# Ledger of designs, part 48: VHH binders against A-type ATP synthase subunit C (atpC)

Target 1, 342 residues: A-type ATP synthase subunit C (atpC), of Archaeoglobus fulgidus (o29103)
Amino acid sequence: MITMIYKGNRAAWAYIVARTKVMKSRLLKPEDFRKLLNMEFDEIVRYIGETEYKKEIDELGYKFTGPRLLDHALYANLARTYRKLIEVSFGASKFLIMKYLEKWDVWNIINIIRGKMANVQPEVVDDILVPAGERDMDFWKTLLVKDIEEIVKSFEGTPYYEPLSKIGSEDMSKIEDGLYKVYYRELLKLNPSDFAMKLFLDFIKMEIDIRNVKTLLRLKAEDATPDEIMECTIPGGYELTEEELRKLAAMPIDEMIKALEGYWFWNDVQIEGKEVAAVEIEFDKVWIKTISKRASNYPLSILPVLQYIVLKKVEVDNLRVLGWGKYYGLPSEEIERQMVIL
Key: E = the ipSAE of ESMFold2; O = the ipSAE of OpenDDE; V2 = 0.75 times the mean of E and O plus 0.25 times the DockQ between their complexes.

## First folded at step 17 (VHH; framework vhh_7aqx_2)

Design G5 (from D5 with T106Q; at its last look DockQ between E and O 0.94; V2 from the best seeds 0.86)
Fold by OpenDDE, look of step 17:
Structure G5 (fold): chain B 342 residues (1-342), chain A 124 residues (1-124)
Amino acid sequence: as target 1 above (342 residues)
Amino acid sequence: QVQLQESGGGLVQAGGSLRLSCTTSGRTLKTYAMSWFRQAPGEEREFVGAINPSGGRTYYADSVKGRFTISRDNAKNTFYLQMNSLKTEDTAVYYCAAKYVYRWLQSPVEYDYWGQGTQVTVSS
């Protein structure tokens, strides 16, 4: 696919951006989420069943009920949406979209393994798979019936084999980090041969920074050693270089927080007195705002498309949190605490 | 490697009490929400309750609300399920699970760590 990289032209970008804009217009608004937070679970399912998720809700309603229906429908819609983006894209745009969406292969691998470790039924794991990456649903279904050893073997010869081969000897969290490191490493191998690629790579590097700052804060809160932190961070960030990360990792948490104020992602983020989860939500908001601003600065580029991809994911994640929260009977306040609403 | 281990299960008469413990090893889970699930034979695994990392907030399923209490001791890497006024319908394998606190309200499949479970049997 690397050889299939075509330089995008103005007309081509205009087309894909226009298509993406229409799709973006169909996303739920903050007001919609506020309404949903005041609904019961069944009401939420009915509400969602009248939105862009109607098709999936209707199609899966005969087989699934409760939170599983909602989750499966949401992920099915997500996969369908991303495949649609690929379908309507071409040349450089298609290539970049596909490369970015390969992260869903990592997602699926992780969840399959987690399911196995948790002794969850394969059907339940199937509900949360998103076949939007390189591999199709048929491939993923073949893994659902395999044991962990067979799953690991199935990735032999791929870049993902190395981290997977550590299952049983390392903590799953480290394996997950390793898988994502592979994903980002492969992306960063791309040559910034033109402006579109440069924008894409910068986007990826910035995303890495967001992941790394969350990792830093989380692991510091867990009293992790600097070496442990460095093992969990992803190289190739936009401003968080390996050297910077090493310095930050070695600092006491208070000093680290102060030092973080100097980076691009520190847009009036308040950390003091907040739970780690709340801080992560703040960084998610900063990330979304930053993407929005950059997409506005470069309207005929890959950035509006990537913005949509991120926003769609955020929407689905919000709805999932909402669904599970309501189903379990949690108060709206706690549910909202875990949502990213802008 | 992080491990969760449940203990305290057993046979108890209806109306009785039982206290389950979940001990974590391998690393501290100070940033993890801890949850109890239970699964009866032939039934789906169901949510029992959860506690946030600090222990300041607890949540319970309606079926156990007022009877069960969840707590945690981060210094001991242990969290607990106190079960009072037990009913026959509470009979199940009880599992402890841990989810990183960021968006911890998700499918059980997405939880980071699970225990092996402990059997609780409530007789009439």
Scores: ipSAE 0.863, ipTM 0.948, lowest interface PAE 0.5, mean pLDDT 93
Fold by ESMFold2, look of step 17:
Structure G5 (fold): chain B 342 residues (1-342), chain A 124 residues (1-124)
Amino acid sequence: as target 1 above (342 residues)
Amino acid sequence: QVQLQESGGGLVQAGGSLRLSCTTSGRTLKTYAMSWFRQAPGEEREFVGAINPSGGRTYYADSVKGRFTISRDNAKNTFYLQMNSLKTEDTAVYYCAAKYVYRWLQSPVEYDYWGQGTQVTVSS
């Protein structure tokens, strides 16, 4: 039944692609970010209040100030933008967009748990919730007042229960990885019934490769064992299969780096002499470039829509790094080091 | 299971000095940025300063710059906050927190690990 809903041709995507093209034209450009890097926090808030974020800044400015205003406005705009994509889509396009955006349920779960463990006020956690997935904001707000055991019980009967049931017995990073494993596992159950579905699933598998190469490099830098690395990787990659990951995880880091040169994501990656975080930024850039190229090759498909979804998230991420960095008083060099600017 | 534990807090007179330590247990956090935060009653947690994984870059909030120094010893899994020229306004619970270095400039709620906090009281 689900496979029949997905069936379609390239023409079925024309409407949503046209809508996303308009939305994409409103994204900030690299030169906007370079200008913002020279501003102080209050100047940044005023600047974005005259952009696509005006609605959120205007509406939230009476209730919030400082970094909370910025976080809340950025994530509220992100959620509104993603819900707009869902609203203007239908049939197969709506289904795939909604399925992809279900990752935001994982985001919300993780940050609610983090807030509880750090004893942070619920209203601060509320600032960064993104109701773009399966559950609505009312659901997330009910979790903000529950303790961790009640939160875990709220997911009983769902695939997310199993990793959540390990809170207290496993490191939180493994639980968070487990939640994303569930998300991707459920998503990969979709069958490649036609070319549109194949494009979507290949995109997902390539996204998994990017996540897994980051996991490999991070855990190698932490001197993790091959078994520990494999526990944190997501099965179902495009070229980084479980067998490939096991081979790479067992290699000394210098041999592993050379072996990575043979994969699709290595093109234009600049690794030499860089810290792990900078290498992850380079893979983000490769992913963005790859998405752009594939969307150009299939312009009447899900790919331009997925491209926009990724680019909007990158913009919000960059603005958050910028705002928090300026608010904490960090130098522009460190702030820029954490941004993805092409 | 990774745990952070602060130590070295206490009562000190204005103008005095105090050194806080934060020790990690479980696995090492050598790819993590370490930050110090503080919280006075009824207030949100305030950023005090941070140090990158290698220890080569440190950052300080304006309110403490020139008076506080952050350092780390990755071999001992320990991070330090040296507080000099203390003021009554520095009275707070001090927390160490760790965030994986990738895009670590985030809301406090997004930090991966937090200590339980240690009280610093600066009397006049």
Scores: ipSAE 0.808, ipTM 0.916, lowest interface PAE 0.9, mean pLDDT 89
ESMFold2 (binder alone), look of step 17: mean pLDDT 84; pTM 0.861

Design G6 (from D5 with L29F K30S S54K; at its last look DockQ between E and O 0.93; V2 from the best seeds 0.84)
Fold by OpenDDE, look of step 17:
Structure G6 (fold): chain B 342 residues (1-342), chain A 124 residues (1-124)
Amino acid sequence: as target 1 above (342 residues)
Amino acid sequence: QVQLQESGGGLVQAGGSLRLSCTTSGRTFSTYAMSWFRQAPGEEREFVGAINPKGGRTYYADSVKGRFTISRDNAKNTFYLQMNSLKTEDTAVYYCAAKYVYRWLTSPVEYDYWGQGTQVTVSS
């Protein structure tokens, strides 16, 4: 029965890809972001309120104001969009989309824990939850009123319990990494039984590489030991094998950077002299371009759908950075520095 | 375990000055933007200012511009909030926070590390 779920045909893929294409056409363009960068916060909210986010802005406007309104509206839209995508999908596409979107369960767990640690009000945490994963909003709301111990206990019997059980004894960053390791490990258990699954798994493995290269650079910049680095990297990458990661982690930073030039994700990325954040943005761009290219190569596959999912997330993230930046009164230059605009 | 610890809070008269410190421990924060937040009773936690990892760029909320200065001493793993010309409306619990430099402009919920806070009270 499970084997039938991830079987697809050309007609089925054509349908979901066509639907996704329409959704993709509604994403903001680079020129839109350029305009937004020249606006004040209130203007931005008004502008966004006239776009695909209108419904959420209007619906939440009675309850929220300021950056909380924007954040909640953006994430609400994101969740709604992803749910819609699931709704219009079927068979293999639906299965793969749902599997991929389980990462939002990890997102929600992390933010709930962070909120607790920061002594942030539960309603503020609620604003950034995205119920697009396996669990519904009702489940997440139950966690918002619990303490950390109760939250951890709520995940007993799940793969996520192990990393969560380390709260209080390990750095939160390691716990977060552990949670994502669980997510990717579960995905990589899937068998490449057909072409669609193979494409999906390759996509996942490539995503892991992007995460790992960012992790390598960050931790090297922090003078982390090779062992520490290996604890934070995710196994199962496309080209960054455990062996490769170990080698890279043991290198001086300059040598490591040079060695990175040999991997698929190196596309004229300049690391020297740049801030770590800027380098990460470059890898994000490479990732987006790579997804685009691969989606073009396999137009009747899961890849165009995954591309959209990634692009939608990037859009929301850009808008959030923009909103918070403007609200805090930061210059447009700094805001743009943190955005991924292609 | 990574920790942020605020110090330097207290009671001060309007027009006075106070210097807050945030000491970091457990890891290097060379890749983290450091921010100050404050929260008055019954109010939301609000952004005060931030400094980038290298200490070359600082940002301030409009309400504190010209009065507050943020600095960083990486050798001491400490960053500071110098508060001058304090007003009664500056009364709040002040928090230091750290966010990984990638997309650090975000909700306070997404910050990676927080201090316990230090009370600042400005009297008339």
Scores: ipSAE 0.836, ipTM 0.937, lowest interface PAE 0.5, mean pLDDT 92
Fold by ESMFold2, look of step 17:
Structure G6 (fold): chain B 342 residues (1-342), chain A 124 residues (1-124)
Amino acid sequence: as target 1 above (342 residues)
Amino acid sequence: QVQLQESGGGLVQAGGSLRLSCTTSGRTFSTYAMSWFRQAPGEEREFVGAINPKGGRTYYADSVKGRFTISRDNAKNTFYLQMNSLKTEDTAVYYCAAKYVYRWLTSPVEYDYWGQGTQVTVSS
């Protein structure tokens, strides 16, 4: 019992961890995904309508059908779940949960801009918005009807303005990378003043490592220059420092892969003979396993809460891949190849 | 500037054929899944088909299977849609789109790059 008590507000940690344990127990299991892979699209929607997503499917079913119903229901449930975590948390836990979830503002900005550039109707973009960060749903709704120039001006005076101001003069992938760079940079300004903050910041730095190793592999497969690769990486990794990244970016792919074997995320990953997408899925699995192990080592901390936040997103992502794959008519083997199932 | 540009649209008789091209520029798409979508007036964009980065795997919506063929030539930065046995229902603006191959089964909103579209009109 004593080994499970950590410095800080014991009541806040015990309570929020207990709440997330209940929420985590409602997540779909690998067996559920095996069943879903054998279903047609309409069967999948009905199946999901009898799970944790029932409320959203029931409420949205009168307005939406097909993949729009599924997307809207999945992201509405995600947002409701994340806001509930904030609502039931206190003190340090509430602060850290809110800070972590601010990345959903970046998600919303990116997809609103993508929708405008692709001339997609605002109502369709609304299906995938997740109002779980700093800004509320009303703010995002007002952006849906603005031109790109007006959207960019809406972020004047914020750190996000700088990357957004480059729309039209730089490739959109660099703009998107810039937005995530701002998110992580601002988050890393938090000081590891106590053990709870240290656990949080280490988690963030490890998340950055996973994102950066994916960037390295992707851009090397595209024969990008070291400078191009470094423009797309996020500073502040756990083991992949800017200097380590620069060294790796300068290597041929074969040499780089050998060098990667020395990092925390290299747990018997077999890259040879695999497509880049399959390798990225393996790093997702390594990250999930690492989160699980660290959360088990620190069960009364922010880590079980962050674990749940990540696992819920993975579930939503899997269900979206499944739903879109079945709706597009792809074979189950291709759909499963894109899912993260442990 | 990264761009996708469709061409080859036009008016064609029912039962006829037409070949669309999508020329890419500003980067290589060797790690991208390439997809065709179509949109009739007042309707949402509909998936037509896709091809993996290396070109060995192709996928088609049920409505076009057996009639349409997708191919790509990465050396020429070009992606193709061959449309045979055209029906009036195939009338739409056709878009090419690119998505990084990692988890590319997503909403059309999340595609990384889009062309401007080319009109295909199938007359009776």
Scores: ipSAE 0.794, ipTM 0.907, lowest interface PAE 0.9, mean pLDDT 90
ESMFold2 (binder alone), look of step 17: mean pLDDT 82; pTM 0.844

Design G7 (from D5 with A33V; at its last look DockQ between E and O 0.90; V2 from the best seeds 0.86)
Fold by OpenDDE, look of step 17:
Structure G7 (fold): chain B 342 residues (1-342), chain A 124 residues (1-124)
Amino acid sequence: as target 1 above (342 residues)
Amino acid sequence: QVQLQESGGGLVQAGGSLRLSCTTSGRTLKTYVMSWFRQAPGEEREFVGAINPSGGRTYYADSVKGRFTISRDNAKNTFYLQMNSLKTEDTAVYYCAAKYVYRWLTSPVEYDYWGQGTQVTVSS
């Protein structure tokens, strides 16, 4: 039965790609973000309220204000968009999209735990939940009212139980890394039985590389030991094998940076003199460009769909950064520094 | 395990000054933006200010701008909130928080580490 799910024909891919293309056309353009950067917070909310986010802004406006309104609306739209994508998909495309979007379960778990640790009101956590993964909103709402121990228990028998069981004994950052490791490990168990699956898995492996290179740079900047670095990296990357990662982790930072120039994700990335965050933004841009190129090379495949999923996330993240920045009264320069605009 | 611990809170008269400290332990936060938040009873937790990893850039909420100053000493794993010209409306529990510098402008829920908070009470 699973084998049948991977059967894709050209017509099926054409359909989902066409639908995704339309959705992609509705994304904000770089020019839109430039305009938004010159607006005040209230103006931004009004502007966004006239875009694809209108429905969510209107529906939530009676109950929420300020940055909470914007965040909740953006994530609500994101969830709705991804669910729509699943709804219009079928066969192999639906399967792969759903598998990829399971990462949002990890997102929701992490934020629920963070909220508990920070003593944040459950309602505020609810604002940033994205029910686009395997679990529905009802499930997540049940966790919001539980303590950490009960939350951990709720995942018994799942692959996520192991990292969650370490809450209280390990740093939350390691737990988060562990949760994502589980997510990627489960994906990499998929058999590359056909061309679509191979493209999907390669996409996942490349995404892992991007995450790992960011991790390497961050932890080196924090003077982490090679062992600590290896604990935080995800196995199964496209070019960053475990052996490669171990070698890189053992290098001085300057040597490591030089060595990184030889990998696929090093597309004229400048690290010298830049803050770690700026470097990460550069890798985000490389990643987006790479996805775009590959999607163009394989137009009747899962790649255009995955490209859209990534772009939609980037848009939402940009808007969130913009909203919070403006609300807090930060200068546009600082806000823009944290955005990925291509 | 990374821990943030606030200190320096207390009772002060309006117009007075107070200096809060936040000490980090368990890990160096050299790549983290450090922020101060405060929460009054019945109110939402609000942003007070932030300082980038290097300490070269600081940001303040309009309500505290010109009165409060944030600094950090990475060698001591401590950052500070100097509060001058305190007002009664500054009364709140003050929290220190840390967020990895990448896209640090986000919901407080997404911050990586939080202190337990320290009470600041400004009397008339």
Scores: ipSAE 0.873, ipTM 0.949, lowest interface PAE 0.5, mean pLDDT 93
Fold by ESMFold2, look of step 17:
Structure G7 (fold): chain B 342 residues (1-342), chain A 124 residues (1-124)
Amino acid sequence: as target 1 above (342 residues)
Amino acid sequence: QVQLQESGGGLVQAGGSLRLSCTTSGRTLKTYVMSWFRQAPGEEREFVGAINPSGGRTYYADSVKGRFTISRDNAKNTFYLQMNSLKTEDTAVYYCAAKYVYRWLTSPVEYDYWGQGTQVTVSS
């Protein structure tokens, strides 16, 4: 009956997948990034102002200049794009899209806290807020003027309170991972009641694996104890279960790296001769390739939609690296090393 | 809890030199890019330069290139900014900041740890 249910859902998924495919066709291509890498900062902004980011560049260009214009335009466009995807979706697709995008509440919480701790002006934090999750922009703007204690109190009665209550007593990286842990835990409470939910949950679990292998490598390179590592990992991975993570966290790093070779995310990863940052980018590439393959295997499902959501974020992330790198005056080789281009 | 503390600021004549230090406490930041930023009153925080985790790669804003040198001593958990040929436009509060090395080219707001800053004043 699973085949019959999946077949009965084809019309519902066909519409959102078709809309997503059109949106995906407007993403910048690898050749666009090759041109952008050869440009100076102002040229990059002008180039982007003639793409699907035109609306944001035009509207914000009178208020902002430099990297703040770029950040605000990129994240405003990201938020508008994600809200449009929600708007044109229906039923199960709308529910899953909205649930996945709730991660942007975590992004906003983290960066508001970071801004307060860095004594950065609230309007600079505003440039990178993404109102695509559960809370609207008015909510986030009220937090920009609160101190950290008031911000934490604003989340009393929510699952996010517990990690936020540890600010001042725990390392910030653990608190930030705790917030994502809450997000993923709530997602994993969804029951795999049908094949569409199964595809969604498997996607989430694989995303958790990618996040956890990055956390494991980072904290091992910092000589963290196994207990410290486990406090920062997210339960519920696809192959990196909590038990597997405990075993890996207890290993010396050379032994751990060899043990990782047996997991789904390793087959395309080239470690030899690379720094930890470059290894993480290789995992990003593996994730993107895996998403593409699974979306192709299930083309009338949530997977092509999730693929687009991920690819749009990757594009925004790449443009931010480009913009900040050129603005800071870094050589193109260093900027390119931090980009994810396939 | 990780903490960063700058020291070595002060008053110096144009053309002079000054050396800033940034000491970390808590866990070691072996995988972090260490960056210097500066901020004049009423201005946005400006990138000065950065050094990768191993110390093998350094990066400098055009305004300071050739005059400033960043180094790190991981054994002492200390990072340095050597400022030579100082100009009056170098006057600012200088901040030490740390960002995990993965895709570290970001807005300053996204840096993981910040010091409280040290004042550098360059007189004509």
Scores: ipSAE 0.812, ipTM 0.911, lowest interface PAE 0.7, mean pLDDT 89
ESMFold2 (binder alone), look of step 17: mean pLDDT 86; pTM 0.881

## First folded at step 18 (VHH; framework vhh_7aqx_2)

Design H1 (from G7 with L29F; at its last look DockQ between E and O 0.94; V2 from the best seeds 0.86)
Fold by OpenDDE, look of step 18:
Structure H1 (fold): chain B 342 residues (1-342), chain A 124 residues (1-124)
Amino acid sequence: as target 1 above (342 residues)
Amino acid sequence: QVQLQESGGGLVQAGGSLRLSCTTSGRTFKTYVMSWFRQAPGEEREFVGAINPSGGRTYYADSVKGRFTISRDNAKNTFYLQMNSLKTEDTAVYYCAAKYVYRWLTSPVEYDYWGQGTQVTVSS
């Protein structure tokens, strides 16, 4: 049965890739974002309401207003889109897509816990839940009305219980890191049984590298110790092995930056003189470009699908940044600084 | 344990001034955007303003622009909200919050840390 799950033929991949390509064609273009940056919040909502987000904007517009409407609509659309992707996928593609999208379970867990800690109303937390992972919306709604202890208990017997059990004894940031570590660890347990799986795992490992390099730079900017840095990095990267990470973490920042030039994710990234957030945006761009290139090299594979998943997330994130920025009355320049536009 | 603690709230007459402080502990916030929020009874929590990690950029809601000033002292692990020309409409519980600088424009739910809040009451 496992072998059957991992088996894909050219026709199957062609089908899912074709479907994904159509979905990808509906993503906003850079010029769209440039237009949006010159709009007021209400204009943005109207504009988005005439795009692929129309359904969610229309449906939620009766119950929600302001930034909550936009945020909730964007995440609802994201969830719907990813579920659709699962529905139109088969065999190996479906398996891999579902495994990757389990990341959203982690997202939901984190936000539910954050909401509880910040004493935020459950309804507000509900706005940003994305039921695209293993668990359905009913499950998450159940957690929204529970206390932290009950929430933690609900994950007993799962790999996520271990990091969650530390709530109250560790900083939430460490809990979050722990949850993502579990997510990636579980993915990396998959057997590279065929070419599709190999491409998938390499994709995951490369994503880990991107996360880790961002973590390294952030924590160095915070003057963190090498041990602290190592606690926050994810093992199993593509080129950043535990040993490599330890070496980098121990270096002065200037030396570390120089050393980073030797890795696959370095594409003439400028770090000097930039804010840490700007550097992270650059790595996001490198990641997107890299995925695009690899997807082009392997067009009948899982990579075009994963590319779309990533691009869709980036779009939603950009729109959220835009919406909140405009709502708060921030200048377009600051808003644009936080967007990933390619 | 990471903690944000507000202080400086109280009762003030319209036209008066207050200075709120938010003291942080348990971690460095050198890469965090620090924000002030406020919440009046029966209202949603609203954005007041923010300051970037370096302190070189500040942002304000239109309702407080020109009256409020945000600053931060990273060496003292404290950031401030200077409130001038206070109005009765400024009455609320004021919260300090911290968000990692990467894509910090987001829902308050996604902020990393929150204080307990300090009451500001502006009388006519």
Scores: ipSAE 0.884, ipTM 0.944, lowest interface PAE 0.5, mean pLDDT 94
Fold by ESMFold2, look of step 18:
Structure H1 (fold): chain B 342 residues (1-342), chain A 124 residues (1-124)
Amino acid sequence: as target 1 above (342 residues)
Amino acid sequence: QVQLQESGGGLVQAGGSLRLSCTTSGRTFKTYVMSWFRQAPGEEREFVGAINPSGGRTYYADSVKGRFTISRDNAKNTFYLQMNSLKTEDTAVYYCAAKYVYRWLTSPVEYDYWGQGTQVTVSS
């Protein structure tokens, strides 16, 4: 009897994990990126037009050209992929997928506001919107034509209103940090009532650690004060608690780096002599490897699904770096420095 | 509070030279790629070139390579665009922009800070 009740939940996980495994098999491999690095921009577009991005490239190629075609196609495919995961999921898996993907509302808010402040054409912002969170594309399209005051008012009654209400009185980077703080704070209010929820929450806390170690190293390289560093960090990390972060922020950088060697994310990371960006890429690689290991250990859980969600974004990010780098005329070596290739 | 301010724009004859400056304030930019963009009437903003945080690597669009030079002085929070052998097609509003160096190859929408722009007009 107990087995019958449990089988319903296990069948739900088996189903969504099987769906994501098929989708994961279509991700580009490291050798694909090495080929792409040797291509010119138009060749890259043609190459990805023969991959699972074919639908978007074919449909958008009539309307768009250049890097805007690539951006729009990549993010439209990302959004379609994420919406598909929500559509084919149910129960606990659907709830957790939807909660995790709400970060894309933050992405969309930030980039709509950036576009308004930079006076770039609204249709360029449309190219990079990802309607995979709580709000749909119609909502985001409506915001593209509103001014900033109207945009802020659209979030009245939500937790996102508080950081948005500070536009004009605080630096935009603090507004953006505040939006992500809200996203993570709301996620961390979930109770670890069972093992499945604990796996999800630990994943979130570890993701926060990765964001915070990047913030810590970046701001130390900028000679920020400990108070300035703490203002930019996300509370609720796995090992980088607020207490740990405050201690690290107060250290001279050499002492801090030695102290970081004791944390879960300091596997094989070498930072001496490296630029901040290269160190951040190393943490991205450690995060991807850690996700893979944990998903293998808990194969009938949310972890394989979260792994795929992260890997798909990494692929889209790599393709965007390739496309913009080739379009701007940068050498392949600089483009490769900004890619996460395992 | 955080500001990028371009200066040095103006009218110049074709074949002439002009130097643009971008002065920054309100934060340190020593982990930022500094980029120059330009926008002619009715066109989208076009990448002109960029310089990495240390100043050791510079990048230029094909249309300006060999004619334009980007440099930076982090101690003075100032970034420069030296424009030589100017052509009428270089006429545009020129913008200074800053992007955190981590994966900076993005759409202009994702740049963290923008200046207000300075007009450069190249007459024949």
Scores: ipSAE 0.787, ipTM 0.897, lowest interface PAE 0.9, mean pLDDT 89
ESMFold2 (binder alone), look of step 18: mean pLDDT 86; pTM 0.889

